VH-VL binders against q96il0. Designs and how they scored, part 163

Target 1, 167 residues: q96il0
Amino acid sequence: APERGAERRDTAPSGVSRFCPPRKSCHDWIGPPDKYSNLRPVHFYIPENESPLEQKLRKLRQETQEWNQQFWANQNLTFSKEKEEFIHSRLKTKGLGLRTESGQKATLNAEEMADFYKEFLSKNFQKHMYYNRDWYKRNFAITFFMGKVALERIWNKLKQKQKKRSN

## First folded at step 5 (VH-VL)

Design mt10 (framework fv_ebrasodebart)
Fold by ESMFold2-Fast, scan of step 5:
Structure mt10 (fold): chain C 167 residues (1-167), chain A 120 residues (1-120), chain B 108 residues (1-108)
Amino acid sequence: as target 1 above (167 residues)
Amino acid sequence: QIQLVQSGAEVKKPGASVKVSCKASGYSFTSYGISWVRQAPGQGLEWMGWINAYSGWTNYAQKLQGRVTMTTDTSTSTAYMELRSLRSDDTAVYYCARGEFYDETYFDYWGQGTLVTVSS
Amino acid sequence: QAVLTQPPSVSVSPGQTASITCSGDALGDRYAYWYQQKPGQSPVLVMYYDSERPSGIPERFSASNSGNTATLTISGTQAMDEADYYCQAWDTSSDHVVFGGGTKLTVL
C-alpha cells in the first residue's frame, strides 16, 4: 500500500521520491526507504556560507541520488511486472486458476521461480553491467570532490589559526 | 522551462495507423515516464498507457493492448505513440504527459494535444 | 474495472465554496490527484498526493481523501475557476491509471 502518512511530504529535487524531512533542518536528514526503489533518500542541509565547491559537491550527490533512485524504482517495477506475468503464464500452462480455493493469490514453488530469476538476470545482464559502471564513475567523482572540499576546509582552518595568533 | 511539444493534427481513414510524437525539453528525459491520455470530443480523459524513458518498459490499457505501441528516442528526447487499426471511435485529442512512477503516477506537465480524426 | 464516480456538474455563485467529490474503492488505499481543464486547453494538475498543491495553484484550492471519497474544495470561487475537473487514482486490480468521469463547474 502506498504511504498515506506522507501527506506532509516535500518534493524531492528531481521529483523521483517524496518523503517528510524536518523543514528547515540544520543537518542532513535521512528519510524512510522509498516504496519503489527501497533506497533511503537524503535531504541535504544547505549552510548559509556554502562555498561554490561545496555547492558543486552537494548538487553532484543530489543528482547521483536521483539517478540511482530512478534506476532502482524502474528495475524493481519491471521485475514485479515480469514476475507476475511469468506466474500467470505458468499457472495457465498447468490449467490452474489465478486464485487458490481460499481466495489467496496462487503462487509457484521455489524450483519454478528459479527459472524466472535465471531468465530475468540473463535478460538484464547488460543493463546491470552498465549501471555498475556508471555507479562506480559517479562515486569516483563524488570522492574526488569530497577530497577537494576537505582541502578547502583545511586551508580555511589554517587561515583562521594564523589570524588568531595576534602577530 | 519544461515543455512537451506534440506533432500536428492527423486525418486518417478507418484501418490506417497513426503515430504521434512528443518532444520533451527542460528536464532529464530518462528520469521520468511518459503517459498517453486521449479525450474523445465532449468526453472525459482515458488513459492509454505509460512508457519508462530510461528502460523502455511499457504498460498499456487492456482495451488497447495489441493496437498500441509506445516508444522513445533518448537521443532526441522524443516519445512516440502508434495506434493501429483505427476506427471512428478513435477520433480524439491525444495528449502526452510526464509521470514520475509506474504506479501512483500523476501528470505534472502535459503536451498541447494532437487531434486525430478518423473519417468513417 | 474499478471506476471513480464524480457528479456530472456542480454550480456555485462567485465567492461561494465549491466541493467536487470523487468516489471509488481505489481511493481507500491509493492517492487522489486532480486536474482542471478549460475548453480547448490541456489539463492542468491542481492537486496531488491527496492534499498537496503544486506551485502556481491558488491557495483557495484544497483537497482531502477520507475513506473511499476524495474531495476537491475551492473556497471563494471565481469566474476563472469555471472548468471541467477530473480526479485520478491508480487501479490495483487492472494495474492501470483510472480517471473520474469529470465534473463541470459552473460559476453563476
Scores: ipSAE 0.000, ipTM 0.468, lowest interface PAE 14.7, mean pLDDT 81

Design mt11 (framework fv_ebrasodebart)
Fold by ESMFold2-Fast, scan of step 5:
Order: sequence, then structure tokens, then C-alpha cells
Structure mt11 (fold): chain C 167 residues (1-167), chain A 120 residues (1-120), chain B 108 residues (1-108)
Amino acid sequence: as target 1 above (167 residues)
Amino acid sequence: QIQLVQSGAEVKKPGASVKVSCKASGYSFTSYGISWVRQAPGQGLEWMGWINAYSGWTNYAQKLQGRVTMTTDTSTSTAYMELRSLRSDDTAVYYCARGDFYDSTYFDYWGQGTLVTVSS
Amino acid sequence: QAVLTQPPSVSVSPGQTASITCSGDALGDRYAYWYQQKPGQSPVLVMYYDSERPSGIPERFSASNSGNTATLTISGTQAMDEADYYCQAWDTSSDHVVFGGGTKLTVL
């Protein structure tokens, strides 16, 4: 059974789409946007001679991707849920039905929706700050380890060149 | 090997506070959240709340608002749950469980449980 | 608030198929999760995302979620499967975890 082809209920958090990269791949593969996070997943290529440091970097990138997808899936689900609840609450207060004469979902005007957006942003300000802090910390760590991997690769090449020269 | 190890049993008087610890090992502590779930003798499971091990964000069950505090110590990979103003109906086994990074959706690893008895 | 309803007990003979149901409005919108708890032990996750089985859980465990009713199925039930089983979902109305009341499975 296709995972995304079937109508799938979401979770808050944890809804991450599976994807199948090409079977024969020598580079990282980028998939389609996830249904809930709207972020593209990356399948990381594993080199045959992966060092412990390279493995640590790959795991950090993988964990950061999963963390990032969880955050945006949760934010999108929370936003959608709270938006619908706000609209329903305001329509009930006005004595209006939840649907138009044509049967479509009833909506509020832009001025009324501005109140919701302001409240949502204010309510989630602390979460957004912690997300940005965590995002920078994770990217700093990834950059740091990318530098270490680069230095390790240079050192290994120099070692091999030294051995070739001594022979 | 992923493991959550909790502190030992506690006996408290009504009105006192209890603080249960949960030490995590075998995974990246800050990449997951910790949930607390309690179970009164012979009863079912009751969710108490959740904490993000990296940010310190918390989400508490409405019934426990104002009485519960969840914290973490990332240097020791340990989560804590403090419950104040204890009542006899707080007698339960308290579990910590590994959950999602942002909010609990399901719990893949559980601590062994800590029995807290509230009696005079 | 939201309630997940399970039968209090289910009995089966060894080798037969056990079926445990869990019903509630939350299941129509969210995934079902299942836990096994043996006396004096912590709960163990046995099914997640409605029908997925964690590594280490026997193949005889399966599950489904249709409409507002999730079902845990244990084929070829063994004495070791005797336990309390709890379903769980995320309640969209409260943004909180909700557990079913639990079902005691007895293998006679």
C-alpha cells in the first residue's frame, strides 16, 4: 500500500513522509516536499570508507533534518487547527453558520483574521525564539563537523601522498 | 542501548512535594522530549505532561496546571518532574517515557516507574 | 473531554486470534498507538501509526484504524501475550494525549 497515496491522518508532532531515492545513488538525494512540514527530505549517501567523524556528521545532519521537519509539521498543524477554531468561535459569536449558502467553509474578513495572526504570533513567540536558537546551534555544530571532516580528508590525502612519495 | 532509569520509591504526607528523576542513556538526549505518565493502583494510564530536552518547553495536563513542574539537566541527561501540594489521589506509579521533540505523540521507551505513596 | 473506549476484558484460547477494539472521535483524525503492560512492568509500545510494528515486536501483532475504531489483532495468541493493552491517540480538541481505559487479555 502506497504511504502517501492513501489518505493519511497526521499527528502533532511526528508526521514525516517516507520517500524512495534511486536505488543506485552516489550522492545525496532530495525528495518531494513533505505533506505536513512542506520541507524536502534529504537521503544522505553513505561512503564505503566512512570514518567515525563522517558518520557523526551524517547523523547530526539526519537528526537536524528530522527535528526541523517535526517543528514545521507541528507549527503547520497547530496553525491550521487554531485558525479553524478561531473562525468557528467568531462565526458563532456573530450568530452565523459555519458554511456559506453554497456549502463552502465560511471565512472571516482580513481585518478579523489580523487579530488571529497577531495572537498566534504572540502566543508562539517563545517557541519561535527557541526554534531559531536551536536552528543556529545545530547549524553551527554541523558547520564545525564539516570543517573537521574536510581537515581529516586533507590529512588522509597528505598521508597517502607521503606514502607514495616514500615509495 | 536506550534506557531510562528513574529514582526510587517515595512516601510523602499530604501537602508535601515530590521530585522524581529520570536519567536517559543510549541516545542524543536533546533530540527527544520526555513525557510523564502516571498510573494509580489498579487504574489506567494518565498523561501528565511533556518537556523538550533541548529548549525546556513544557506542556502540562490542564488538571495538573500550577502543581507540576518539569525540568531537564542536559549535562547529566536527566529529566525531573516535581508535583506539589500532594493529595491522597496522587498515589501512583510515575513513569517517564521518551517522546517526540516538540510534543508527545507516542512513547517508544519507558522508565521502570517510581511509586509515590501519599498517606498520613 | 475526549474518551477512548476499550472493552475491560477479552478472553481467547491459546492459538486463537485475539481482537481488542478502541473507539473514540480522536481516532477519526489521528493515529492510534498501542501499549502492552504486564503486571509490575512498564508499558511497552507494540503498534504505532495505526498499523506499524516496532522492531522486536512479534509478527503476530497487527493493527488497523477505520472510522472511529482502532483494532489490535494478535494471531496465534500465546500465554506470554496475557497483559493489559492500552490504546492511545492525540486529542485534537485539547492538544493532549488521551489513553483508553485498558483491556485485560486472558489466554485460557
Scores: ipSAE 0.000, ipTM 0.466, lowest interface PAE 13.1, mean pLDDT 80

Design mt12 (framework fv_ebrasodebart)
Fold by ESMFold2-Fast, scan of step 5:
Structure mt12 (fold): chain C 167 residues (1-167), chain A 120 residues (1-120), chain B 108 residues (1-108)
Amino acid sequence: as target 1 above (167 residues)
Amino acid sequence: QIQLVQSGAEVKKPGASVKVSCKASGYSFTSYGISWVRQAPGQGLEWMGWINAYSGWTNYAQKLQGRVTMTTDTSTSTAYMELRSLRSDDTAVYYCARGEFYDSDYFDYWGQGTLVTVSS
Amino acid sequence: QAVLTQPPSVSVSPGQTASITCSGDALGDRYAYWYQQKPGQSPVLVMYYDSERPSGIPERFSASNSGNTATLTISGTQAMDEADYYCQAWDTSSDHVVFGGGTKLTVL
């Protein structure tokens, strides 16, 4: 019963799918694209001597990745659902069936689909605008902490170099 | 430590308005959203709406559209929820809760709650 | 409006396994979240993303989400686990949070 209760579902638009990097890697690892967000997740390497500041940066990057994955998974699922609804609606309006004579799913030409894309982008303009603002804000915070980590590493190297020279 | 501290209990007459505050501390206020959830005596949880502390964007429950306003004051890291045209069935404990930055998917920290009693 | 259905009450003896279900269409394509609320207290997040446990929540808490039904499981139930439990999901079609009606867990 533990195995049955422990399994995760494949469809999870409000969360991030987990993946396993190569165990012996000493670098950040980039995974395959997530099925729903279509973004490649990054598994961050944790050094043995990670400083509190380095840990903060890593956690911020991980949280930002989870947020980004969640947003795009939800957006892509919404897009797919609305696209299918649009196609079915237009086919019904034309008096056409949902399948072609060959048994394939009926679809619209590029010109007709352009109307859907324009409508979808217009409808989701505010969501995308807020996403972009939030994305820039998160990247600003990451850049700031990256700068702090870089300064910490420079300071530590300078300290070690001075002590080495004295010895 | 992350904390949300709400204003004290209120007693109002039908037709009045109430404004509840929620002061956040221990985290970057503008990096998260604030949701408001109420609970009538002996009843379950009811979501009222969400505000993005960075953009000021709001999303309100349809039932409360036109009666509720959510705002933030980033200088004091405080969120506010104002409910107008109060009715007796608005009597509830009102909670603020920290939610997702862009969306209101789940709530990891909650305020202590504010009891609002509406009676004549 | 989307609805999440929970049993109003569940009763178990100390040390036994409690199971609380939550059913609704929203759970078919969205994550389930679980909150514990003790009398006179604010809700506390006990499970998120269907099966993940927040830091500070005992290992005896676990959860799953299959089809349109999410389940919160408390193994080795203790008196301190007596509380109201609420499930929650996001309804994409209405862009709204939806809560279950709550389940009162009694540990006799």
Scores: ipSAE 0.000, ipTM 0.467, lowest interface PAE 14.8, mean pLDDT 80

Design mt13 (framework fv_ebrasodebart)
Fold by ESMFold2-Fast, scan of step 5:
Structure mt13 (fold): chain C 167 residues (1-167), chain A 120 residues (1-120), chain B 108 residues (1-108)
Amino acid sequence: as target 1 above (167 residues)
Amino acid sequence: QIQLVQSGAEVKKPGASVKVSCKASGYSFTSYGISWVRQAPGQGLEWMGWIDAYSGWTNYAQKLQGRVTMTTDTSTSTAYMELRSLRSDDTAVYYCARGEFYDSTYFDYWGQGTLVTVSS
Amino acid sequence: QAVLTQPPSVSVSPGQTASITCSGDALGDRYAYWYQQKPGQSPVLVMYYDSERPSGIPERFSASNSGNTATLTISGTQAMDEADYYCQAWDTSSDHVVFGGGTKLTVL
C-alpha cells in the first residue's frame, strides 16, 4: 500500500546521506546532520593502497553508521507519528475539533502529554535496551578489526625494516 | 548444543493462515534475533523478515508487509511466523534462522524447515 | 531491487578448485555471506564477512569480495562438497536481505 511506501521512506531510510569531503583530506571527515536521524555522518578516509583487512574494517564502520542512522531516523519518525495519533485520539474522545478557531493545530496541555511520554518510554524500553546491546556488539567488532589492522601495520613495518637492513 | 526445532508440515487451502513455530535451545534466546527464510520447491532462498527475540522488534520484507506477523515467547524460547491470505505460490519450505544483529546480516544456525503446502 | 547474480551450475573433478561467483552492486558496500545446502537439508553458513570462515568449516573453503563480485573458492574439491551454494548480502536500498539465485556444484 501507499502507507507502506511512506513508512519505508519516513521510518526506515534506505541509506546514509552522501557528501563530499574536502580535497586532499587524509583523515575521516564529518558531514552535516542527517535530516531524519539528526546524526552527523562520517566519511571514512580510504588509504591509497587499502588492504582486504582495512576494507573489512571500513565496511563494518560504514554499516554500523548506517544501522545507527536508520535506527534513530525510525525512532524519531515513530515518535512523531504516535504523538500525532495520541493527540488526535484524545481530542476526538473529548469531542474537540482538530483545529482551533484561528486555524492552528489543536494540541494537548503538558499534563495530558505526560501520559503519552510515559506510554512511549515504557513501550520503547525493551527496544532501546536491545539497541544498546547491538551498539556494543558492533563497536566490539570494530575494535577487534581495528586491532587486526594495527597488528598488520606493525608486521608490515617490521618486514620493511628487515628488508631495508638486508640491502 | 545450539538447536532450532520447527513445527511439522502443514497443508492449507487458499485464503487460510498458517503459523509456524521455531523452538530455540542451547543459547541465550534473548541475545539473538530470528529470521524467517522460505524456499519454494526447486527455487532459491527468499528472506521474509526478522524479529529480535527479547524486544519483539520486527522488520518484514516489503512483499510480505501486511500478510506476515512474527512473534516470540521468551518463556518457552520459541519464535513464531504467521502468514495470512495464503496463495498457491506461498507453497514452500519455511526456515527459521538465528541472526546476530538487529538487521540480521547473516544466519549462523538454521531450523530443519517446515513444508507448507497451499492447495485446493 | 538489488539482485545478486550467480552462475546456475559449476562442474569440477575431484581434487580440482571450484570457483563460484556472485555479482551485484550491493557487494561494493556490503559484506558477502555464503551458504551450502544439500538436498533435503537446511542451509549451512560456510563463509561470512566476505572472507571469514566459521569454526567447523574445512580450510579448503575460502572467499573474497572485490568490487561488485564476491567469489567462493573450494580447493581440492571433494564429493561431499556437492551442493547448492547461495551468496547473501544486506540490501541498503530496500533495507532487506537479498540472496543470490544459487549455484549447483557438481563433482564428477
Scores: ipSAE 0.000, ipTM 0.535, lowest interface PAE 11.8, mean pLDDT 81

Design mt14 (framework fv_ebrasodebart)
Fold by ESMFold2-Fast, scan of step 5:
Structure mt14 (fold): chain C 167 residues (1-167), chain A 120 residues (1-120), chain B 108 residues (1-108)
Amino acid sequence: as target 1 above (167 residues)
Amino acid sequence: QIQLVQSGAEVKKPGASVKVSCKASGYSFTSYGISWVRQAPGQGLEWMGWINAFSGWTNYAQKLQGRVTMTTDTSTSTAYMELRSLRSDDTAVYYCARGEFYDSTYFDYWGQGTLVTVSS
Amino acid sequence: QAVLTQPPSVSVSPGQTASITCSGDALGDRYAYWYQQKPGQSPVLVMYYDSERPSGIPERFSASNSGNTATLTISGTQAMDEADYYCQAWDTSSDHVVFGGGTKLTVL
């Protein structure tokens, strides 16, 4: 009998949930968790007078979100696939079927799954190190541009005060 | 409309170096990795290495370690592959291909290829 | 020694089912990927994650990965499917991707 599980995969590993923010939103909107990445997408508010610097920051944050969602969607799909393959292989080695008498998926106990988790972590160690380093670099870039936007806004307020004073 | 456009064919003498470019368009360049794959005339595909377009991190095939360098220029969304100390058996079509951000486990879009001929 | 082994050639008649195999220990615990390459053209991804089909690839293409053997299956093979086919997987021993040697599919 074929397994009746949630074994759906789209053509791309990055499956971002579609959502609609409330009409006339003046703030960033947070959507439901993505089906594959389990991360919540953010819809960024675009102000009427967005500066080029503000646009760069928003685009960087959007690109970082896409990157992060692609990484975790692929990681979660890889984990799920390899976990299922491991369970299936171990059950086959034991001469057991894939389903219990009640029709539930046959599973391994926590001790048996410990071998899989250790192997998965070891196998993906370099990948996760690269991810963590890149995540850190992206957050530094975002913080840098956030600082520039803050300074721009302060400078614009100071210019407005000076101009009003001179008139 | 995702595209990877590579530089033109090169003819080099043994011992020279070649640098192939790969200009990406139609996607966020820093959200993906770029792999380089070569194919000698009439032969199969050989993976050379990968670069993360955001971090600049590289992973090279062992047999090419020390002869190959991969870089990116994020301002132009361009990846580069430089191969040094060329030998006649380096004659091949060199492809750039888009892979996943953290490693290049598969390649969904490929450049048109750059023929590099190494002959005396 | 080849990490992934493919037959050098496979021949089928139009409308028949073509099967191209790829064997290697890496396939027992890693995903298989498949590429189609026509003469003078770049490779095209036709299957990924063992059995998933990219958008734009005809439904007659399917694939599986059982034990240490991945199989690309083309049902109702068309003349346009004549090409070289390459399998690919991650080789944990070398810590990088490897390609099979390629299979020339001839449709006569």
Scores: ipSAE 0.000, ipTM 0.478, lowest interface PAE 13.5, mean pLDDT 80

Design mt15 (framework fv_ebrasodebart)
Fold by ESMFold2-Fast, scan of step 5:
Structure mt15 (fold): chain C 167 residues (1-167), chain A 120 residues (1-120), chain B 108 residues (1-108)
Amino acid sequence: as target 1 above (167 residues)
Amino acid sequence: QIQLVQSGAEVKKPGASVKVSCKASGYSFTSYGISWVRQAPGQGLEWMGWINAYSGWTNYAQKLQGRVTMTTDTSTSTAYMELRSLRSDDTAVYYCARGEFYDSTYFDYWGQGTLVTVSS
Amino acid sequence: QAVLTQPPSVSVSPGQTASITCSGDALGDKYAYWYQQKPGQSPVLVMYYDSERPSGIPERFSASNSGNTATLTISGTQAMDEADYYCQAWDTSSDHVVFGGGTKLTVL
């Protein structure tokens, strides 16, 4: 395969960053922002004797996080790639090099960049609408199962108190 | 060694669907995209679309929009291309090719090709 | 949609220089890529980013892109270079890959 040049952004990520809490933890831990998505991943604590309902909620939250990370990692990389290609294309059309006399990356003026942003947003409008729809559906489901887990915990606490009274 | 190995030849009737597989090896599958390019007998290359192996994002050629679906199975490092409502002019060798992660701009490794014949 | 035009055929004697052109408005501001395809085989990337050569491609292959015309040049052409050659560009405005019609290189 051809070696990618330094002028190109990272085009071969290894997937969403995985992390572990700095020490053993009894609750969820928030990591640093992912390189590609810029979102902070959450490491979910697995309680001893996790109920089937608690497991379902945790898996749903993990799947939603992975889906969200994938969407934004892809979106950010697509944006960065198209932006860089737009800049390089315009500079090539003008007969200009990719570097200024000072050795810095050559840039386009705000007017030219505005054209790129308008086109990018227009082109991606439908994708973002479907993303928002799915994001709300997933959050509704998470909220629903959080409520069910809360009710289960209340019920189990009441049952435990009853058992202690009986014994 | 980087390899893309495709499924075998298919013979289909007009109106049927075909699904071609492309098994990748020798590299991190989710770090690249897969494009599909077809070639009718004695004719040139025609791009069909691209899929990001990590995100599942797809971009299809306008001519094929609504008839083609591209998917991946990361557990087997395999890409799939399904073409529906086959016509006689869909007779071609179908290639999968490795492209860039965020979009295909060029193709550095190609599968061996799968001949799909649509007979009447 | 962008169109890339190639001559249908080019003939050259062994040891001579072959030049294959690819013309289209898109090439004025887009990179050109080149593929070699031998009968019954898959295409092979031989040039990318106008003038870069992939590892494993002989040094006798070179390319350029000036104005609206990209050129693939094969110096000291050998019998093994006989193949169809396709140019390619990426059309940002349509999010499509565009291939030229192909050029059959004959070495006689």
Scores: ipSAE 0.000, ipTM 0.473, lowest interface PAE 13.1, mean pLDDT 80

Design mt16 (framework fv_ebrasodebart)
Fold by ESMFold2-Fast, scan of step 5:
Structure mt16 (fold): chain C 167 residues (1-167), chain A 120 residues (1-120), chain B 108 residues (1-108)
Amino acid sequence: as target 1 above (167 residues)
Amino acid sequence: QIQLVQSGAEVKKPGASVKVSCKASGYSFTSYGISWVRQAPGQGLEWMGWINAYSGWTNYAQKLQGRVTMTTDTSTSTAYMELRSLRSDDTAVYYCARGEFYDSTYFDYWGQGTLVTVSS
Amino acid sequence: QAVLTQPPSVSVSPGQTASITCSGDALGERYAYWYQQKPGQSPVLVMYYDSERPSGIPERFSASNSGNTATLTISGTQAMDEADYYCQAWDTSSDHVVFGGGTKLTVL
């Protein structure tokens, strides 16, 4: 079948999408949705005097974003691939070719596709549960470190105020 | 260029453990999975398991569950496969192979293989 | 296990067409993949997604998958094609990769 080619060899994303935030931004920047993951990437602002705790939080948020983008990009590719496999399998079972007489891709009716969606959701239930668990664990860690950074900033402000009073 | 380079041959006694390494280069290591496939002398290919290089998720062949552990070190782009409680029928060439990120369905690049001999 | 069944051996004269079959229930639901292995070498992917050929694999290699039987076809077989050939599929019931037993292609 000419419709399949070596160009489809690598179905995994080749890497995380890259975007350029506005130059000299002094705050976090949010980009358009990534074409593979359909998630909006965030570029984090790095202050010149970033504390070790602030750096740890920023790196944790960056790592979590990359993990999340990779998971959804690959999940979307897996869905598309398995959908094609399901359609191909059902057409073989029916003795039909992959293309109609007019050269269009052959398709299944809505009732047959419902079988695929049920199968896909059932098969991936465990993986989605683990994803949700990890997602909540990561967000808990981020919230925890955000709290620590907030306390550090409050302490630094109080320390600054105390120093000014001592003068 | 894309390359998977494995550690050298090992000779082990029954009951010992072996740990084979597979160093990847020429691609984004965390964008793919690594599978391990072994081949006993004069026999066919046998899938052992798969690991996601980013998440660390693993899926092991049922017959090896409890004896095999797969890990990765992203800082060195290296995958590892440890097989414990070795038996004589574990004598084989062990291959690492690059697979898909989420779910290993086929293998486009293979390491050169590591011969593990289990004998008294 | 006999999840994917291949003939143990196929012989062909140079220039003839070789056909290697692979049968199993998994092939009715999943794509077939084919690997070539020469003595002392690692396997090489020669066909994927039932009928697709990777870049670098000669045009004389082709494949199909109908019902529960996948077939690798080598047209105008050359001496360099002499090797062991393995089919592979994903077995949904075990959530595992499965390989066929392998076919030794002899070109004489």
Scores: ipSAE 0.000, ipTM 0.475, lowest interface PAE 12.3, mean pLDDT 80

Design mt17 (framework fv_ebrasodebart)
Fold by ESMFold2-Fast, scan of step 5:
Structure mt17 (fold): chain C 167 residues (1-167), chain A 120 residues (1-120), chain B 108 residues (1-108)
Amino acid sequence: as target 1 above (167 residues)
Amino acid sequence: QIQLVQSGAEVKKPGASVKVSCKASGYSFTSYGISWVRQAPGQGLEWMGWINAYSGWTNYAQKLQGRVTMTTDTSTSTAYMELRSLRSDDTAVYYCARGEFYDSTYFDYWGQGTLVTVSS
Amino acid sequence: QAVLTQPPSVSVSPGQTASITCSGDALGDRYAYWYQQKPGQSPVLVMYYDSDRPSGIPERFSASNSGNTATLTISGTQAMDEADYYCQAWDTSSDHVVFGGGTKLTVL
């Protein structure tokens, strides 16, 4: 069967973007920014002899990436939706249409938009604080397991040297 | 042994609210999402919405926005779906189904269903 | 206007090949998924990502998605395959999951 690795057409606002490795890779691969989250996805390389500890680390990294992408995709979509609703509402209360006489999209000035930005930041302050806290917790956990994997690899090399001496 | 077990059948009057539960077991609850799908007697499947079991983020079908709320309790690995202002045409079997963590592309495991009957 | 259109019924003889179609613009850009539902039972995922088969689903089940039409194919159809079949895809226009109307497969 011919390999077709470059294109995936499955895109959803809360889901994975059109991202996949172009070809076979022996390393972690970093893709273009996701349309919704604006974060670069990472495709994790899976070794043929992956240990249970290495698998746990990879799954933790994958789950953290998915959590992070989900959070920002939802924040960005919420921001865009509420921004459009605010603009529409303001134009309606002013008796203005969505487009100017010339057919161009009607816009609000910086002073008018300041009200929206202040409200959005205030409304989302607590969510962003919890996000930052959980982001640090996840990164500390990842660092801890990376250390464990490193120690496991050192130990395995020492075991291999002992076997060579015995044989 | 992945399993989703739903609460029992409900009979409600028009205007009332119903809250259906879905208890998950056999997998990491917060690593997946839960979707709700209903089926009126003799009719097809209708998607209602999805919730991320870790973040609590929800996406609801437009026809149900304002009437439906989805929540989770991670301590009991249970998802909930509350539907308000019930009408006779809300009579259906309500299913919970496991989906992907970051989207609702497909559903690999389904609950047994909960019959909700709305009549005066 | 239905987003995903399926025939209401399909009838085949035992041992023959059954073909169930699902058509809609969404299928040109999105994966198709297929569910089997027997009377009084919950739906069961039988095919995903257009053509992949979940563990436990018999090899006689296969599927494809070409243009705007997804097809579920059951070769050597058995009496136990008699059920309602639903296709599913993500509809970008409505920004949510949609199901086809369902096809009743009868094995006579």
Scores: ipSAE 0.000, ipTM 0.471, lowest interface PAE 13.2, mean pLDDT 80

